# Ledger of designs, part 43: VH-VL binders against q8ixk2r445to577

Target 1, 133 residues: q8ixk2r445to577
Amino acid sequence: FFGMLQNKGLTDYCFDYNPPDENQIVGHQVILYLCHGMGQNQFFEYTSQKEIRYNTHQPEGCIAVEAGMDTLIMHLCEETAPENQKFILQEDGSLFHEQSKKCVQAARKESSDSFVPLLRDCTNSDHQKWFFK

## First folded at step 16 (VH-VL)

Design m9
Fold by ESMFold2, fold request of step 19:
Structure m9 (fold): chain C 133 residues (1-133), chain A 119 residues (1-119), chain B 112 residues (1-112)
Amino acid sequence: as target 1 above (133 residues)
Amino acid sequence: QVQLVQSGAEVKKPGASVKVSCKASGYTFTDYYMHWVRQAPGQGLEWMGYIKPTSGYTKYHQNFQDRVTMTRDTSISTAYMELSRLRSDDTAVYYCARSKHYGSGFDYWGQGTTVTVSS
Amino acid sequence: DIVMSQSPSSLSASVGDRVTITCKSSQSLLYSSNNKNYLAWYQQKPGKSPKLLIYWASTRESGVPDRFSGSGSGTDFTLTISSLQPEDFATYYCQQYWSHPTFGQGTKLEIK
């Protein structure tokens, strides 16, 4: 799967990554932004290694969640996917993070009007359902 | 075995275009990025850009942005680099080279294609 | 661009000598998450395409003789040839792959 990774419950919002420095793309948080399909910040690839890749950069970025955290952070992809970079996009649309055993949920950032994907206990909420388009 | 075989030498006049091919064999073409690197006589290596074969996405170095086009045909495992509006300082050997998506050195290079721009 | 400053631009040495080539990047190439430096070294003989010698700053590519070694981290890197052989006459390049690749200007190694 590749394309725009959109949330079912928070309609018209997609994964978005716009690093401020092309020479330092790691360590920033993935956000949710209105889907527009313009530029290369909203196109991601889901791979057979269970990675969510940001592939408008070489080396490619891979979304990770660091131990004890709930935010999705850009890391560099590795030869074999590290455990913290493995997600299962399930048939029902849930996006399961294997290492933490949690699901990705669209959430409002606590002190702002912006939205971000965060790890939460898995539920059947449409805010935990994702699809490529 | 892994091999990158490039098209033959070209002699061009200023203002023309050149298109160099790079045919891959011995590996899954779409698993690797293809880069183009050139080397003018007596000079160092100059990275020109890359293409991701699955999507066709390209990134070009600013020095070539306006004149270079990189493409591929996945059905024949071949990458292409076209440089337009040639000038005499484009005389160089042009190499294709592959890298892994997670970043790597260029473990395989084509044999090089000499492009001479004269007159 | 990440600038790669390589030195010396040339050097002459005898068979059996130990030689050292340095490379400095304008920003760190160390990825703290995997503790790898995104740096490679190449050998290029006249009329030939470059040959990968070292990647991750210190890992030898398969088939590269033990006399070649890489060291360094962050912004400062070194290629060492411990006992120079006649076939080591070549130009050597460092290259970063932390982002879009850039190369050092090369070091021409001449054997006396």
Scores: ipSAE 0.745, ipTM 0.903, lowest interface PAE 1.0, mean pLDDT 93
Fold by ESMFold2, fold request of step 19:
Structure m9 (fold): chain C 133 residues (1-133), chain A 119 residues (1-119), chain B 112 residues (1-112)
Amino acid sequence: as target 1 above (133 residues)
Amino acid sequence: QVQLVQSGAEVKKPGASVKVSCKASGYTFTDYYMHWVRQAPGQGLEWMGYIKPTSGYTKYHQNFQDRVTMTRDTSISTAYMELSRLRSDDTAVYYCARSKHYGSGFDYWGQGTTVTVSS
Amino acid sequence: DIVMSQSPSSLSASVGDRVTITCKSSQSLLYSSNNKNYLAWYQQKPGKSPKLLIYWASTRESGVPDRFSGSGSGTDFTLTISSLQPEDFATYYCQQYWSHPTFGQGTKLEIK
């Protein structure tokens, strides 16, 4: 799958990544932003290696969650996907992080009016349902 | 065996355009990025840009942004580079070369296409 | 652009000599997560395409003689030819692939 990764419950919001420096795309948090389909920020690929790739950069970025954390952070893709970069996009739209056994949920960032994807216990909430468009 | 076979030499006048092809064989074309690199006579290597074959996404070096177009046809495993509004300092050998999505050196290069721009 | 600076620009050496070529990048090429340096070395003979020698700063490409070795980390890298052979006359380039590729200006190696 390739395109904008949109949330079912938080309508009109997509995965977005806007690194401040093309020469350093690693280590920043993935956010949710109004879907617009312009520029480089909202195009992701879900691969057979269970990666969510940011591939408007070379080397490509891969979304990861570090052990014990709940935030989605950009890493570089590897030849073989590390365990913390593996997600299952299920038929019901849930996005399951294998290592943590948690689901990606659209959430309001603490103390702000902005939104981010976070790992949470899996539920049937539409805020945990995702699709490419 | 992996091969990248480029189109033949071109002689052009200033202001014209040139389109160089690079046909890939011996591997899955869509698994690799295709880069274009040029080398003026007696000079070093200059990266021009790349294309991701699956999506067609391109990134160009700023020096070529307004004059270069990179395309591909996945049905025939072929990448293309077109450079417009040619000037004499575009005289160079133009190479295609491949890399992995996770970053790699260029393990295979085309044989090069000489483009000569003269009045 | 990440700037790659090679030294020397040219050199002459005899068959059997040990040769070193250095390359410096304007920013670190080391990714701490995988402990790899995104740096390659190429050999180019007159009229030919470049040939990959070394990637990840120190890993030899398949089929490259073991007299070629790469070392260094971060911003400073070295290509070493341990016993120079007549076929090693060429120009050598370093290249970063941490971001969009850039090359060093090249080092022309002439055999005495």
Scores: ipSAE 0.745, ipTM 0.904, lowest interface PAE 1.0, mean pLDDT 93
Fold by ESMFold2, fold request of step 19:
Structure m9 (fold): chain C 133 residues (1-133), chain A 119 residues (1-119), chain B 112 residues (1-112)
Amino acid sequence: as target 1 above (133 residues)
Amino acid sequence: QVQLVQSGAEVKKPGASVKVSCKASGYTFTDYYMHWVRQAPGQGLEWMGYIKPTSGYTKYHQNFQDRVTMTRDTSISTAYMELSRLRSDDTAVYYCARSKHYGSGFDYWGQGTTVTVSS
Amino acid sequence: DIVMSQSPSSLSASVGDRVTITCKSSQSLLYSSNNKNYLAWYQQKPGKSPKLLIYWASTRESGVPDRFSGSGSGTDFTLTISSLQPEDFATYYCQQYWSHPTFGQGTKLEIK
């Protein structure tokens, strides 16, 4: 799959990544932003290697969750996908993080009106359902 | 055997355009990025841009952004680079070269296409 | 652009000599997560396409003689040819692939 990765419950919000420096794309958090598709920030690819790739950069970025964290952070993709970069996009739309055994959920960032994807215990919530547009 | 075969030499006048092809064989064309690199006579290597064959996404170096177009035809495993509004300082050998999505050196290069721009 | 500064611009050497070529980048090419440097070295002979010698700063490409070695990390890198052979007289380029590629200006290795 390739396109904008959209949340079912938080309608019209998509994965978004906007690093401040093209020469330093790693280590920043993936956010959720209104789907627009007009820039290069909202195009991701889900691969047969279970990666969510940010591929408007070379080398491509791969979404990861670091040990003990619940935030989705940009790493570089590698020849063999590291375990912390493996996600399963299930038939019901849930996005399962294989290493942590948790699901990606649209969440409100702390005490703000901003939204981010976070790992949470898996539920049937529409906030844990994702699809490509 | 992996091979990148480029189109033949071109002679152009200033203001014209040139389109160079790069046909890939011996590997899955869509598994690799295709880059274009040029080399003026007696000069070093200058990266021009790349294309991702699956999506057609391109990124160009600022120096070529307004004059270069990179495309591909996945049905014939061929990448193209078109440079418009040619100037005499565009005289160079133009190479295609491949890399992996996770970043790699360019392990295979085309043989080069000489483009000569003279009035 | 990540600027790659290569030195010397040219070098004269004899068969059997040990040769070193340096390359400096304007920012670190080391990715701490995998501990790899996103740097390659190429050899180019007149009228020919460049040939990949070294990637990840120090890993030799398959089929490249073991007299070629790469070293360095971060911003400072070196290509070493331990015992120069007649076929090694060429121009050498470093290249970063941490972001969109850029090349050093080249080092012409000449016989004498």
Scores: ipSAE 0.753, ipTM 0.906, lowest interface PAE 1.0, mean pLDDT 93
Fold by OpenDDE, look of step 18:
Structure m9 (fold): chain C 133 residues (1-133), chain A 119 residues (1-119), chain B 112 residues (1-112)
Amino acid sequence: as target 1 above (133 residues)
Amino acid sequence: QVQLVQSGAEVKKPGASVKVSCKASGYTFTDYYMHWVRQAPGQGLEWMGYIKPTSGYTKYHQNFQDRVTMTRDTSISTAYMELSRLRSDDTAVYYCARSKHYGSGFDYWGQGTTVTVSS
Amino acid sequence: DIVMSQSPSSLSASVGDRVTITCKSSQSLLYSSNNKNYLAWYQQKPGKSPKLLIYWASTRESGVPDRFSGSGSGTDFTLTISSLQPEDFATYYCQQYWSHPTFGQGTKLEIK
């Protein structure tokens, strides 16, 4: 699966990553932005290795969750996916992070009008449902 | 065994276009990126861009952005690089080379295709 | 682009010599999460395609003789040939693959 990763509950919002330096793509937070279908900052891939890859860079970036955090940070993909980069995109649309045992939820960023994907306890909320478009 | 076999030498006039092919075998074509690198006579290696065979996504070096087109045919495990509006300084050996999605360098290269641009 | 600078551009040596080639990157190639440097070394002989020698700065590619070694981290890297053999006279290139690939200008190793 690849393309825009769109949230069901937060209508018309997609995973978005736009690092300020194309030669330094790691370390920044993945955010949510209106799905626009332009450019490459919303192009992601879910792989059989349970990775969510950012395909617009070589080497590819992979979304990771750092210890003690609930945000999604861009790392580099590796030959063997580390545990903190493993996600399960369920049939019901939930995106499950294996290591934290939490689900990715579209949420409002603290003290901001922007939105970000955050790890939360798994619920049946549409804000935790995702699909590729 | 992994092999990348490129098309034969080309002689072109300025302003023309050239299309080089690179046929992959011995591995799953779609599992690796295909890069194109050129080398002018007596000069170093210059990265031109890459294509991700699964999606067809391409990234070109800015020096070639408006003149290069990289494509692939997954059914025959072949990558293509077309360079248009050729000029004399495009004379070079053009290589295809594969890489893993996570890096580790270019482990296999084509034999190279000599492209000569002269009036 | 990340700029790769090799030194020297050329050098002459004899069979049996210890040879060192340096490569500097304009920014760090070290990934803190896996502690790997995204740096490769290639050997190219006249009329032939480049051959991968070293990746991750210090890992030899399969089939590469032990006399070839890579070292360094961050922005400074070195390729060492412990005892030069006749077949080692060639041009060597460093390459970063931290981002969109760039190569050093090359080091031509000639027989003295």
Scores: ipSAE 0.892, ipTM 0.948, lowest interface PAE 0.5, mean pLDDT 96
Fold by OpenDDE, fold request of step 19:
Structure m9 (fold): chain C 133 residues (1-133), chain A 119 residues (1-119), chain B 112 residues (1-112)
Amino acid sequence: as target 1 above (133 residues)
Amino acid sequence: QVQLVQSGAEVKKPGASVKVSCKASGYTFTDYYMHWVRQAPGQGLEWMGYIKPTSGYTKYHQNFQDRVTMTRDTSISTAYMELSRLRSDDTAVYYCARSKHYGSGFDYWGQGTTVTVSS
Amino acid sequence: DIVMSQSPSSLSASVGDRVTITCKSSQSLLYSSNNKNYLAWYQQKPGKSPKLLIYWASTRESGVPDRFSGSGSGTDFTLTISSLQPEDFATYYCQQYWSHPTFGQGTKLEIK
């Protein structure tokens, strides 16, 4: 699966990554932004290795969850996906992070008008449902 | 064994377009990125861009964004690079090169395609 | 773009010599998460395509003789040929693949 990764509950919002430096894509937080389909900042891939890859960079970026955090941070993909980069996109649309045993939820960023994907306890909320478009 | 076989030499006039092909074999075409790198006579290597064969996603160097188009035909494991509005300084050997999604350099290269642009 | 600077641009050496080529990147190529340097070395002979020699700064590609070695970390890297062989006279390039690939300007290794 590849393309825009869109949230069901937060309508018209997609995974978005736009690092301030194209030569330093690691370490920044993945956010949610209005789906625009321009392909550079919102083109992601879910792989059989359970990775969510950022295809707009080489080497590919892979979304990771750092220890003690509930945010999604961009790392580089590796030959063997580390545990903190493994996600399961379920049939019901839930995006499950294996290591934390939490689900990715669209949420409002604290004290901001921005939205971000955050790890939360798994529920049946549409804000935890995702699909590729 | 892994092989990248490119199309033959091209001679073009300024303003014309050239389309170079790169046929991959010996591996799963869609599992690797295909890059294009050129080398002007007596000069170094210049990265032009890449294509991800599965999705067709492309990224071009800004120096070529308005003139280069990279495509692929997965049914025949072939990548294409088209460069338009050719100039004399586009004269170079053009290479396709494979890379893994996580890096490790360009492990396999095509034999190169010489493109000569002259009046 | 990340700028790769090689030194020297050219050098002459004899068979059996120890040869060292250096490459400096404009920013660190070290990934803290895996402690790998996203740096490769290539060999190119006249009329031929580049050949990958070293990746991850110090790992030899399959089939590459052990007289070739890569070292360095961060921004400073070195390719060493411990004992130059006749077939080693060529142009060598460093490349970063931390971001959109860029190459050093090359080092032409000629027979003295």
Scores: ipSAE 0.918, ipTM 0.958, lowest interface PAE 0.4, mean pLDDT 96

Design m9
Fold by OpenDDE, fold request of step 19:
Structure m9 (fold): chain C 133 residues (1-133), chain A 119 residues (1-119), chain B 112 residues (1-112)
Amino acid sequence: as target 1 above (133 residues)
Amino acid sequence: QVQLVQSGAEVKKPGASVKVSCKASGYTFTDYYMHWVRQAPGQGLEWMGYIKPTSGYTKYHQNFQDRVTMTRDTSISTAYMELSRLRSDDTAVYYCARSKHYGSGFDYWGQGTTVTVSS
Amino acid sequence: DIVMSQSPSSLSASVGDRVTITCKSSQSLLYSSNNKNYLAWYQQKPGKSPKLLIYWASTRESGVPDRFSGSGSGTDFTLTISSLQPEDFATYYCQQYWSHPTFGQGTKLEIK
């Protein structure tokens, strides 16, 4: 699966990554932004290795969850996907992070009008449902 | 064995377009990125861009973004690079090169395609 | 773009000599999460395509003779040929693949 990764509950919002330096793409937080389908900042891929890859960069970026955090951070993909980069996009649309045993939820950033994907306890909320567009 | 076989030499006039092909064999075409790198006579190597064969996603160097188009035909494991509005300084050997999604350099290269642009 | 600078641009040596080529990057190529350096070395002979020698700064590509070795970390890297052989006279390039690939200007290794 590849393309825009869109949230079901937070209508018209997609995974978005726009690092301030194109030569330093790791370490920043993945956010949610209105799906526009024009730029390269919203092109992601879910692979059989359970990675969510950022194909706009080479080598590819891979979304990771750092220890003790609930945010999604961009790392580099590796030959063997590390445990903190493994996700399961389930048939019902839920995006499950294996290591934390939590689900990715579209959430409002505190004291902001922006949105971010955060790890939360898994529910049946549409805000935890994702699909590629 | 892995092989990248490119199309033959091209001679073009300024303003014309050239399309170079790179046929891959010996591996799963869609599992690797295909890059294009050129080398002007007596000069170094210049990266032009890449294509992800699975999705067709492309990324071009800004120096070529408005003139280069990279495509692929997965049915015949072939990548294409088209460069338009050719000028004399586009004279170079053009290479296709394979890479893994996580890096590790360009492990296999085509034999190169000489493109000569002259009036 | 990340700038790669090689030194020297050219050098002459004899068969059996120890040869070292240096490459400097404008920013660190070291990834802290995996402790790998995103740096490769290539050999190119006249009329031929580049050949991958080293990746991850110090790992030899399959089929590359043991006399070739890569070292360094961060921004400073070195390619070493322990005992130069006749077939080693060529142009060598370093390359970063931390981001969009860029190459050094090359080092032409000629016979004395």
Scores: ipSAE 0.915, ipTM 0.957, lowest interface PAE 0.4, mean pLDDT 96

